# VH-VL binders against B box and SPRY domain-containing protein (Bspry): the designs that were tried, part 16

Target 1, 197 residues: B box and SPRY domain-containing protein (Bspry), of Mus musculus (Mouse) (q80yw5r259to455)
Amino acid sequence: SPLLTQLWAASVLGSLSGVEEVLIDERTVSPLLHLSEDRRTLTFIAKKSKVCSDEPERFDHWPNALAATAFQTGLHAWIVNVKHSCAYKVGVASDQLPRKGSGNDCRLGHNAFSWVFSRYDQEFCFSHNGYHEPLPLLRCPAQLGMLLDLQAGELVFYEPASGTVLHIHRASFPQVLFPVFAVADQLISIVRGPLAT
Key: E = the ipSAE of ESMFold2; O = the ipSAE of OpenDDE; V2 = 0.75 times the mean of E and O plus 0.25 times the DockQ between their complexes.

## First folded at step 10 (VH-VL; framework fv_tezepelumab)

Design f4 (from c4 with heavy chain H59Y; at its last fold request DockQ between E and O 0.83; V2 from the best seeds 0.00; counts 0 for: pae E 2.6 > 2)
Fold by OpenDDE, fold request of step 17:
Structure f4 (fold): chain C 197 residues (1-197), chain A 121 residues (1-121), chain B 108 residues (1-108)
Amino acid sequence: as target 1 above (197 residues)
Amino acid sequence: QMQLVESGGGVVQPGRSLRLSCAASGFTFSDYYMHWVRQAPGKGLEWVAYISYSGSNKYYADSVKGRFTITRDNSKNTLNLQMNSLRAEDTAVYYCARDLYDFWSGAFDIWGQGTMVTVSS
Amino acid sequence: SYVLTQPPSVSVAPGQTARITCGGNNIGSKYVHWYQQKPGQAPVLVVYDDSDRPSWIPERFSGSNSGNTATLTISRGEAGDEADYYCQVWDRSSYHVVFGGGTKLTVL
């Protein structure tokens, strides 16, 4: 796999210069989440906030949020710090992902429009379209790296610190994908990186 | 349409074991956390245990921890409850229930009709 | 362990509004769910996430939750509403599910 080769190279050379800056679209942030001012940290709120603005783009039920910028071509890489959370989902979603509703169509990993690495306590899964593939991880990752090659149709989840590939998903992805996030415990933070070239 | 059906209940003596089963149909079983809830005769509902999608996470009420084991077989759409070292206070109707959620909330929208477990000397 | 407290019984005349309370320490910080159970039947979810209602449940059923008390409200009480009602939460500290003791509603 080209992605695996690149990941290996990156891990061996210690070069993460290709990590992209990903920011959260504040308009999409669920009332169950608080977004930091720098638009990188999502903090779970146990009860839905009453003060969130009503916008068509906003998830209104599940603790979801989308990145502000979509990926359409090329190779993309971003990292999320998840060390503080025992309940989160990270991955990608298409622009077809509905925003409003309490159904599974809006629930990450439970529909055809999202591909996510998920954690709940000691359960790690790759979730897509209602299928939850267990990932027998040896340890809890403090950070999760994602590599997306839209042309090759590959989404790789890896642990940046060790370079260990946690999961590879191959599929014919839609033309437009967004980094997507969910958190239901504490917080997760997107690691800062340079702008994508 | 969507249905849960419990089985395996019966009368047993204290200290014995019993295995309950719950058969799911009409929905994607693997896509839901599943629970066992029991109700002693003339008493209220008591949560017993629940299990995550793949079964990696299992949680138990203190009253049954160490004695009961919850398992699931997604390929067979079945939820199970192995009950060991049964006590008189375990006497109850046992329900299996589907959870609408996985973490930040837990609401049970589908219930079985229950199976009766009686523990008596 | 987290504890939910319900009155053992509530009585209301037909056509009047029944209110069943569920007390818990800072229960307003949790989502509360309510179940109806008629004799010899399994529980039925009537209100979830404090105030949301399954589409098959009449609008007469509503819920609220704030402070230390959640409330199930049944407007225009009918004889068919006679049942036991249970509140329920998920406790984040223990990852346990907790039920209230149940309330017997009589419409008479």
Scores: ipSAE 0.896, ipTM 0.941, lowest interface PAE 0.5, mean pLDDT 94
Fold by ESMFold2, look of step 10:
Structure f4 (fold): chain C 197 residues (1-197), chain A 121 residues (1-121), chain B 108 residues (1-108)
Amino acid sequence: as target 1 above (197 residues)
Amino acid sequence: QMQLVESGGGVVQPGRSLRLSCAASGFTFSDYYMHWVRQAPGKGLEWVAYISYSGSNKYYADSVKGRFTITRDNSKNTLNLQMNSLRAEDTAVYYCARDLYDFWSGAFDIWGQGTMVTVSS
Amino acid sequence: SYVLTQPPSVSVAPGQTARITCGGNNIGSKYVHWYQQKPGQAPVLVVYDDSDRPSWIPERFSGSNSGNTATLTISRGEAGDEADYYCQVWDRSSYHVVFGGGTKLTVL
């Protein structure tokens, strides 16, 4: 039932005691992005960096990056500050997501390897496998929370300040998932987790 | 084969309306931002409008803003342009085009053949 | 609104290199795309993101972009290259697409 799942999701979000430490893997960062020294802020630089190192894991066309931490089991949560960007994608991707080329297989939400909440100007969508589900938000979120429950097969997007659940996606996920990001306007920042070392 | 086919062009009087359609095939239409671009006889290319995936964002050139409406129907793989209050200066071949990028608009890698709109007395 | 300026025409001898310019204020900070249009046909993308080619476009087509000028270069010009060529950018401040006025290339 839809009402029961909404009440369950709200209860789970209210029970979370903290936000995981999520850091971006510098080796994956697109040449269209600059990564801050603390590995939390991705800034769109509008044109590919000429000095970007050639890594096998680096996205070379789309403005994507992956987090360093893989999720294999259990319940995981992280928050992204999105208040400065009108063009971004955030969500999860499998390690099978290709890194090279201009095709849809590297384009977040346009393939079977990525599941993302996207914003472009005033259009908000959840995207997976080339299907873009419009999300009629009343206002632009300043922060976007993600909750991934791999046992239940659920990915939840919520607004931390209001506690509002923005979207719930249910699927049989691959065994290994990474937080994934794209930025095409200004910047986004991963909110610092409770464990900083 | 990926294809865009425009239709609905013709000869109309100034002040009248016309509706253009663009049928897409051979690719997932809902994955792409779509554009209309026009070309007056003997002149260069002029961008007219573009539309986001669901149609939530629509952008227009100043010359057509308030008179033209871009829409899409993803269930029918069609892009439309409703052209109201037509003027002689709107006389052109109208192309639909596919944008390779999500938002920041970029290379138009697929174009239709165009449909001719003539606005004259 | 952002403006792109192209020369109306360029002539090149067969086998020689043609260069078509596209001028714009600080165009080097933008990605420039180039289209070829032959008479009675729709435009065809030949260069995108300043210097990249679609896989079906010959290596003779190349591009550069720096400062206030982007350039499309066509090496070893041939009769089949005769066409109109347009540069194009996206303007971040207005969200508008902007084309240059077009350049007619003639191979003499």
Scores: ipSAE 0.569, ipTM 0.828, lowest interface PAE 2.3, mean pLDDT 89
ESMFold2 (binder alone), look of step 10: mean pLDDT 93; pTM 0.951
OpenDDE, look of step 10: ipSAE 0.747; ipTM 0.897
ESMFold2, fold request of step 17: ipSAE 0.342, 0.343, 0.542; ipTM 0.739, 0.751, 0.820
ESMFold2 (binder alone), fold request of step 17: mean pLDDT 93, 93, 93; pTM 0.954, 0.951, 0.953
OpenDDE, fold request of step 17: ipSAE 0.892, 0.890; ipTM 0.940, 0.938

## First folded at step 11 (VH-VL; framework fv_tezepelumab)

Design g1 (from f4 with heavy chain G106D; at its last look DockQ between E and O 0.85; V2 from the best seeds 0.00; counts 0 for: pae E 7.7 > 2)
Fold by ESMFold2, look of step 11:
Structure g1 (fold): chain C 197 residues (1-197), chain A 121 residues (1-121), chain B 108 residues (1-108)
Amino acid sequence: as target 1 above (197 residues)
Amino acid sequence: QMQLVESGGGVVQPGRSLRLSCAASGFTFSDYYMHWVRQAPGKGLEWVAYISYSGSNKYYADSVKGRFTITRDNSKNTLNLQMNSLRAEDTAVYYCARDLYDFWSDAFDIWGQGTMVTVSS
Amino acid sequence: SYVLTQPPSVSVAPGQTARITCGGNNIGSKYVHWYQQKPGQAPVLVVYDDSDRPSWIPERFSGSNSGNTATLTISRGEAGDEADYYCQVWDRSSYHVVFGGGTKLTVL
């Protein structure tokens, strides 16, 4: 409900201690992406890189990556700095998300295995299973917060600086979810939270 | 069977308008960016316009910008091209094409049969 | 705007390998796609992302891209390969799609 969403958002937005440490699983990183040594920054490199190893878990066509952190129960939150990119997707995916091939089953938001907030240029959407809901944002966010409540079956996208809720998706999620990312312009970075000084 | 079928071509005088339609079937239309590509008689392929899967982003070749409008109706699986202020150089076969990639508007894996537009003196 | 240059024609003997070039400034930093078009027909995608092939296109079609030149290679050329061939890129700076002028392949 709207009331439950307001109470849930207020409890999370009032506490920085709820922000998870999320790191990219380097075994999953697409050849189109470079992963920073601290495992938090994904940079789009325009052409597929020549990686040293071929992993069964690696996305080989779409510019995707998964986090190493898996969520099975409870309330989870993480923040991504998106200020430098005009083309990205961020959200959650199940462990059943295929890794290989050029088909829609590996393409975030175009299958039943992924739920993403997406940006292309001036267009913002929430996408799942080939359904793309336009989101009428008045301005481009610099940071994008994700809040996942697995008990309530809610995924919330919000702007940390203002506390504004950008989108709420309610669903019956599968047993295991991972933060998921795609980048097609410049870079995005996972943040732990604002510096407190 | 994945298919694109164009319609609405014909003969019109310069300065007049024409509306092309493209009907999609056999795939989830709302998943894909869509393009119009034209080919004048005896000439090569010329890209005309594309539209994002939601319809929010639209891009046009310089030769048609301000005169042509690309739209889509995802509830009817239909792509449209409104062509205003037509000129003789707009005479061509017009194809609709499906974009293989979502936000990089890249390779065209499915093409329609084309519809002929003739702009005559 | 970005320009792609193709030779107007290429000839190959039956059973031999045809190579069709597509020139562009720093084209090696872009993904190049190739289309086959027979008279009176719509184009057909034969190679995409420089060197990938749709599953319905035979292995004898291949591609490469480096520096200022992309190349479509058709091994064991046959009469059925006679067509016009177009290269294509997407230009990130303009958000425009660009086609080459086309190359007519003749198999003698």
Scores: ipSAE 0.031, ipTM 0.617, lowest interface PAE 7.7, mean pLDDT 86
Fold by OpenDDE, look of step 11:
Parts: C-alpha cells; structure tokens; sequence
Structure g1 (fold): chain C 197 residues (1-197), chain A 121 residues (1-121), chain B 108 residues (1-108)
C-alpha cells in the first residue's frame, strides 16, 4: 500500500515528512491524568482529582485524553513514547466519542468511535467496537508510531526504531479523527521528529 | 439482564480434578476482565484468579498457582476454572465475577450465584 | 503480600450510623471497594473507588479512604443491613486482588 511504502521510506531516511505537531487538549484530560505544561506528557495519577475544571469535553471516568487538533483528510503520522508504561491505549477517535460516563461508550476500543493499540502488561491488542485482536508481539515496544491515511482508510501501528509494522487496520474512517490516548500506568509522551536512538 | 451462572461444582476426593464453568449473558463478555472468587464455609472471600478480556494475561493467588488454570472462550461467553490436585482447603463456594474496570483488576459489579466444591476423602 | 484488616464484628442500633473500617498500609493510595453479603447470597457491590456508589445502592451507604484506613458508613441503619461486609483492593505490585477478612454487622 502507499502508506506502507511511505513508512518504509521514512524508516530508511530516519525521518517522517509531513508529521504534524500533536498536543493534548487540556480540556479533555481525565481527572485520572496529569498533563505536562508542554501538553505532550500524560501521567497516570491513580486517584481521581476532585479539583478539576468541568468542561463538557473532559472525560470524567476513564483515563482518556484527546489531541487538540483533528486530522482531516490526507496522511498523518505521530509517535508516542510508551517505554515507561505497561498500561496504555493509543490511536484515533472520532468527535462522536462520548466524554462522560463509566460505560463502554467512553471506553477506548470498546465502541464504534475509537481505534486503539492497547497494552496491559504482557497483553497487546488492537481494539475497535468491542473486538480485541491479540497482537503476538515478541517484545514490548518502547515507542509506537501511528500512520493514518484517511483517503486510503488505513491505520498503521509500527515500531519506529525497527520500522516493524505491528498492525494494519483498514476501515472507512470518519472525516474527522483525533489522536486519542489512555494511560493507567506511569506515563506516555508524544514525540515528534526523528526517533532518538 | 446481565447474569453470570456457575456450574461444575461437586464432591471430589483429594488429588482429583474438577472443572468449573461460568456462563455470561446480557453483556459483551469480551469487554471485561473476569475473576474467580471463593468462599470456604463460614469464612471470608478469597480471590482465586483473573483473566484479561483477550485471555492473554492470567493471574493467580499463591494458594492455587500451579494447580488451577483460568481460561475463557469469548465466542461462547464462558469462563472456566480447571482445578487440579485438589486439596481439602479448596472446599468452598466458587463465584465468577465481572471486573468493572479497564487496565486493572478492580471492583466486581456482577457476581454469579456460586457453585459449591467439596474436597473430602 | 498486601493485607487488609477489618474488625470481626460491628453492632449498631436501628436508625444509628454504622462504620466499618478497613486497614491497610497506605490504603489511601489505593481504590477501595466494598461488598455486602447476606446469608446464602452472593456478594453485592455497595461502594467502589472509595466513595462512589452504584445507582441501585441507597444513599445511606457511603465510603471514605485516607491514610491507612478506609471506612464504609451506613447511615440510618436498618435490620436489612445485617450482613457481612468486605473491603477489597487491587495491588499493583503483585497484580493480585485482596479482600479484607470481613465484618459482621448486627443491627440491635
């Protein structure tokens, strides 16, 4: 696919062209998460903070957060450092993803509005609409790269350091998607640019 | 209505094996971590094991580790507990329970009625 | 292994407030859940995440957690509240679920 070709090219060149800056929307950050000042690092705080703003956009139960800027058409790529977390979800979500509640409608990968790579300890899977496809990874990735081609309808998860494709999901995506994140252990951090070796 | 129904309990001699099953209905079974919890007669609750929603991760109490195996079949909405090398102290009502949370094992919001396992010579 | 400690029994007069404690090392850093179990029945979740309550549980049931002690509070105690109550946590260090020893509540 064109997306895989570009991934290969990016890996060979050690850089990704057209990578957009992804920042977290502080208004969406769950009370279970702390957002860094630079809006790139989400830290799980285990206990819900009772001192938080009450925006309609804010997740109130699950440890979720959305990026500030949506992707609309074209090819998009971003990288997340997940080395320090044994429990996280990363991927994309539509603007239809509900924010309030403890139900599966707000639970990433358990609804029709989110597509995520998930780790919990030694378990890796791709999750969408309550379907969980196990991914038999040989090792824990330190970083996860995502490639989204809205025109081609492809979402690719890969390991930036090796260029190894971990999973490809093909679907008819909505026109507007947000990078989405969840973390329930330590922290994850959005990384932009060439991967540090 | 969300429901869990255990089966497979009975009376067995020490050293024998028994397989428990839990049938889930009324919810998307594959969306939840599942647990086994047991209670000896007149005693408190004791956690036994839990399994991730895909079945890839399994954890056991020290008292049953190496002897018990937890499995699930999401296509059949069933949770199972294979109990080998049974001991008298394994005598208990065994409950299956649904985990309320993601990323961790936390609160159990749905319980079965339990099935009695008696290990005696 | 992580250990939760509960008093074996608590008594309260009808209409009075019952408090059941659950002790654990730095338990305030964990989420505590509580279960009610009546004779011959399966446990029922009554409080979760320290202080949250399922919608089908009366407001008389509440919870708190701080320091080394979590507390289940049952206001306006009724005869129907007689049961065993168990606290429970998930221990991240061992990835184990841990129950307290249980507390028998008697409404005198």
Amino acid sequence: as target 1 above (197 residues)
Amino acid sequence: QMQLVESGGGVVQPGRSLRLSCAASGFTFSDYYMHWVRQAPGKGLEWVAYISYSGSNKYYADSVKGRFTITRDNSKNTLNLQMNSLRAEDTAVYYCARDLYDFWSDAFDIWGQGTMVTVSS
Amino acid sequence: SYVLTQPPSVSVAPGQTARITCGGNNIGSKYVHWYQQKPGQAPVLVVYDDSDRPSWIPERFSGSNSGNTATLTISRGEAGDEADYYCQVWDRSSYHVVFGGGTKLTVL
Scores: ipSAE 0.330, ipTM 0.766, lowest interface PAE 2.5, mean pLDDT 90
ESMFold2 (binder alone), look of step 11: mean pLDDT 93; pTM 0.958

Design g2 (from f4 with heavy chain D102E G106D; at its last look DockQ between E and O 0.78; V2 from the best seeds 0.00; counts 0 for: pae E 6.8 > 2)
Fold by ESMFold2, look of step 11:
Structure g2 (fold): chain C 197 residues (1-197), chain A 121 residues (1-121), chain B 108 residues (1-108)
Amino acid sequence: as target 1 above (197 residues)
Amino acid sequence: QMQLVESGGGVVQPGRSLRLSCAASGFTFSDYYMHWVRQAPGKGLEWVAYISYSGSNKYYADSVKGRFTITRDNSKNTLNLQMNSLRAEDTAVYYCARDLYEFWSDAFDIWGQGTMVTVSS
Amino acid sequence: SYVLTQPPSVSVAPGQTARITCGGNNIGSKYVHWYQQKPGQAPVLVVYDDSDRPSWIPERFSGSNSGNTATLTISRGEAGDEADYYCQVWDRSSYHVVFGGGTKLTVL
């Protein structure tokens, strides 16, 4: 139920003494993205010189990036400021997510290795394995919260300002998950601490 | 084998309506934005409209805005174009096309064979 | 509305290189795609994202894009390349897809 879900989320967030320090792994950043010096802001490059890195972990086609932080057990939470973008994906991906090519196996939400909340214009979806569940949001969130409980097998997307749960996905997740991001409009930023606003 | 098949073309009088359909097969239809593109006889390609995966976002060329409606049914793998208040200048082959990229209506990697719409008295 | 300009026709001798241009204001900031259309057929994507090819398109098709001009290059032109060629972009400001007027390639 919504009440039980809200109590669970509030209890978990209130119990986290150090909200996760999530930083982008610069080795994974697509050439379509610019990564800030503090490794928290991804900016979509409309069309700049394509610079191919020799890094095997770099996404080379889709505008994706992974965080350096891996989650293997327990409860984890992080927040992304999305107010400046009308086109993005935020969620988790397995370490098995391929990096190279234009196929669906590297395209977030279109494969078995990625689970994402996505926005394009006014369309919001949860996507996994090529299944896109529309989310009928009443308003565009300025920030998106993620709450991952690997023991319970739950991934929660919520709006930090209101505490509203936007979506819950229950699954048997693989053992190792990374926060994952895609940006196709302007920028998104990982919030440094618990809602640093 | 990825395929798009248009249907519903024909000859109609000005001011009438026509509904085009496009059946998709061989790929996950709901993963892609979809487009209609038309080509008048002896003329170039003209983009008509596109629609997002869920159908919640729709965009139209100025020449058809207010008269045409693009829709999709992901459970039936079908794209549709409702064309109202047809004019002689709407006479064209109408193509259904798959958008290669998810965020931008950018490149069209799969095209149907087209269906002919003739608006004539 | 954003406009793409193509020459109406280009001729090339067999075995020689054909270059088809697509002009647009600051087109180098956009991704340019190219389609080949033979008479009575649907268009076929030959180059996308300025310079990438679908796996079924031979490597003698190539593309470039900088400044105000994108170019489709067809090396070792042959009779089978005779077709109409269209460039295309997506314009972020209007959310419109824009095609060029088309270029008829003749191999003589």
Scores: ipSAE 0.041, ipTM 0.626, lowest interface PAE 6.8, mean pLDDT 86
Fold by OpenDDE, look of step 11:
Structure g2 (fold): chain C 197 residues (1-197), chain A 121 residues (1-121), chain B 108 residues (1-108)
Amino acid sequence: as target 1 above (197 residues)
Amino acid sequence: QMQLVESGGGVVQPGRSLRLSCAASGFTFSDYYMHWVRQAPGKGLEWVAYISYSGSNKYYADSVKGRFTITRDNSKNTLNLQMNSLRAEDTAVYYCARDLYEFWSDAFDIWGQGTMVTVSS
Amino acid sequence: SYVLTQPPSVSVAPGQTARITCGGNNIGSKYVHWYQQKPGQAPVLVVYDDSDRPSWIPERFSGSNSGNTATLTISRGEAGDEADYYCQVWDRSSYHVVFGGGTKLTVL
């Protein structure tokens, strides 16, 4: 598989120790999601929550959520445990991503403001601005690592356990990016780098 | 305007095959799961099959599994249903419908007007 | 297989409120959608996600879902509301779509 042609050196990934804390911003969490108390786990809810605050930052239709802290300059890395979900999106989004509405403007990967790795059951793809690039993975990853290099303008998706690079996207990213998440099956959970390998 | 238009219906004998087609327009076809739903004369709605965005995932009702094949051509904005080994009980109006949501099969917000399939000796 | 149960028919006087039920085992844990179908026409989505309504559907149409019963409510019933109504769910266990048997609404 072309997706298995590039591997990350363990030493390079190991140098990413001390990655910043990535937590979910509760204010952004969709009514379709439950956020754990530690702000790391998003669980898809079969029913929309009726007990939620109505902040402008909150997604109201799609099962999306943003991280509390934005990435600006430098190199950033985080890992998401996706073993228990067959429907999710993970990646980055700019602060320009609209929050309200059922349109594609709020749908991750279907607008200019989000860059995501997505799983739909057995389908995997990288999505940005309505373009969906199929990723013919040999197996479902249990964990997904993201590496964002804003200086180089690169977003890398990799499998932490093997160090296999799944996809590399190069672009001129905006100054401020947030880790972004969507889940429509079971749950996903953010795991700090060294603890996930 | 968003639209679905079915075609390919007709009268066939039991055991024969028929291929239905659904032409989509007015929206990004590849962004949606698509469904086939049928309705026998004077009867209720019965889900037949649905297909994922790229076509890699397909699901069928037990009543048609092994006989029907759902496919799509995103380059042509077309949904297809190959019906083999047709039976009298397959007689129905066949609708194509768009799934409202990603990630999972949910509500159908756009329907075609349907195409009639009659299986009789 | 998952089964949805609807009454075969419901009658209501003009201006009165019609309620059409859809029964299913723990249906309250699923999103329920409703369709209206008039004779010779394709189905039209009238309620989705239990209680959400497409913008082109009148506010007279509403939905609820809890326990083992979902309900479509049509307030101020009009002659034009006469149609067949179907509830529908997506079943996670089988990954199948399931329709109810349909309910004929008569406004007399």
Scores: ipSAE 0.026, ipTM 0.642, lowest interface PAE 3.8, mean pLDDT 90
ESMFold2 (binder alone), look of step 11: mean pLDDT 93; pTM 0.956

Design g3 (from f4 with heavy chain F103W W104F; at its last look DockQ between E and O 0.04; V2 from the best seeds 0.00; counts 0 for: pae O 7.5 > 2, placed apart)
Fold by ESMFold2, look of step 11:
Structure g3 (fold): chain C 197 residues (1-197), chain A 121 residues (1-121), chain B 108 residues (1-108)
Amino acid sequence: as target 1 above (197 residues)
Amino acid sequence: QMQLVESGGGVVQPGRSLRLSCAASGFTFSDYYMHWVRQAPGKGLEWVAYISYSGSNKYYADSVKGRFTITRDNSKNTLNLQMNSLRAEDTAVYYCARDLYDWFSGAFDIWGQGTMVTVSS
Amino acid sequence: SYVLTQPPSVSVAPGQTARITCGGNNIGSKYVHWYQQKPGQAPVLVVYDDSDRPSWIPERFSGSNSGNTATLTISRGEAGDEADYYCQVWDRSSYHVVFGGGTKLTVL
């Protein structure tokens, strides 16, 4: 049930010391995006920037970026502030996600290497391998939380303020997953993890 | 080979309705935003509407908003355009086109051959 | 709404280079796509993202975009290049697709 799922999610989150510190890998950032100095904010530029260097890990067509953090086992949670963007994708990708070209193999959700919650205007979907499941959200979330349970093979999308589960995807995930992002309007920001040092 | 085939065109009187269909083959239809583009005889291309992957979001040119409805059926690989309250200025060849890009500057790489709609009294 | 302006016609001698312009306010900040259309046929994408070609389009077709002008360049013009050419953008503010008025290329 919705209540039982919500209580399960809250219980799992309560076993974590806040959200993990996730930072974007600057080497992967598409030339359509500007990355902030603290490596948490991606801003859509609408056209490829002149200054971006040629980097083998860089997405060169789709406005994608990966986090530097790799997940191989256990429970992981991170939060993205999405209130300013009407066009984004957030989720996880394997290290095999291709970086170059305009094809579906680099397009988040349209290949076997990426699993994403996506928004375009008022349309919300969960997408993987070309399967696009519409999500009937009544309002646009201001923050989007992700919970990855690699042992159970679950990826959960939730609203952090209420603990409401928006979607659960169950699968046999590959050994290594990275948080992945795309932005095509304004900006998104990774919410800071617990204060360290 | 990748193909789009439009159908449902014809001659109708002003104020009547027509429904156009576009059958897709040779690619995964549900991966793509889809468009209708029209061209009046001897005139240029005019974008009409587009529709998202699931069909949840629909966008229309001002000239057709409120009269035309774009829809899709991903289980049958079909795109549709319901055209109501037709006017003489809607006379055109109507093309179905595939968009490769999600929500930024998209290109139309696959086009149908078009279906003719004539609105005359 | 956003407007793209093209010359109504351009003429070129066989073997010469044709240049077709597409004007728009700050068009250099947008990706421009170009289509070729022969009489009685559907449009064909010849240049996308300002300067890229589909793999089936000859390298004689090229594009550029800066400031307020995008340009389609067809080097070594052939009789087979006679067609109407349209530029196109997607306007983020309106979510609308916008075509230019078209340019008839004549190869004399």
Scores: ipSAE 0.361, ipTM 0.742, lowest interface PAE 4.1, mean pLDDT 87
Fold by OpenDDE, look of step 11:
Structure g3 (fold): chain C 197 residues (1-197), chain A 121 residues (1-121), chain B 108 residues (1-108)
Amino acid sequence: as target 1 above (197 residues)
Amino acid sequence: QMQLVESGGGVVQPGRSLRLSCAASGFTFSDYYMHWVRQAPGKGLEWVAYISYSGSNKYYADSVKGRFTITRDNSKNTLNLQMNSLRAEDTAVYYCARDLYDWFSGAFDIWGQGTMVTVSS
Amino acid sequence: SYVLTQPPSVSVAPGQTARITCGGNNIGSKYVHWYQQKPGQAPVLVVYDDSDRPSWIPERFSGSNSGNTATLTISRGEAGDEADYYCQVWDRSSYHVVFGGGTKLTVL
């Protein structure tokens, strides 16, 4: 029941102290992306602007970026404003996700190390390990909320404004996960949240 | 004063496991790549592994890949090396080392004193 | 795998200049770092990024790198310079750190 799903989401969200503050790790940001000074906004750049450092942690091909904060235990929640982008991926990735290369091993949702909600124009899907599950959304969400329960092994995508659950994925997640992002149109922004206690 | 202090070394039998730890102080630990380097008795230096700032990226020497795991806890300023399926050839002094800059340089400016690991039957 | 080659030993008279070489395929395209290790001690960085020197290292230590050979130069050699010296690079292809075999420097 959609109602039950909404109630469940509300209950889970109500138990949270709040939306977590998530910042982008600038050292991981692809040369196809510009990161804002406050480390919350990723903007797609059609042309590689400047030569990025060759540090091993940086994505060098796909327009990917990782959050600076790792999740190892507990319940986590964050929100991304995606209103301005028609092409993006948001979700989580393990610390095993490769950073270098143009292969699917580095492409979010096309490997075993990432779990993402994906938009491409009017197409929405959940992607993991090369499997793409279509999500028949009635409308484009302006914001996407993520709820990660590492103990329960659940990743929930929801629309914050309505509380509507868009997708639930259950899996045995690895011990360490990072919020992960990709954008190939305009920009996405992480919604500001309180500091983690 | 910037310092690294290794611990956890000892004598173990082949096939056993050992966990090394490195405690960092005097600098912002989370801003640096960290490395493990080992040296067999009377031999040269051998790189073992390194880990990125948040632990999101790890690399291993071929000789230890699949057996060793490098981890870090930035909240505790600690670097760890889980060594499984130990072999005689793993016998060495193990050093933890800090990368030179808050970006990856591949150079090591701070070293610990090392901890001895002996694998023998 | 990328390989660095060092002579096993180098000897120099006091006050003379010691040169320790590090060979590698197109090593000039990489940054080379050098470490000094005395008996019973941890290694100490003496040169990094081919020719840069930590502020606590004497100016007598210098480095160069071109072609297939990097060189650590120790001018006015002193007895205290006796140690093992290791060259080291980061290999972009494998993303591995690679050490040379080390060179024992003796000041006669």
Scores: ipSAE 0.016, ipTM 0.568, lowest interface PAE 7.5, mean pLDDT 91
ESMFold2 (binder alone), look of step 11: mean pLDDT 95; pTM 0.963

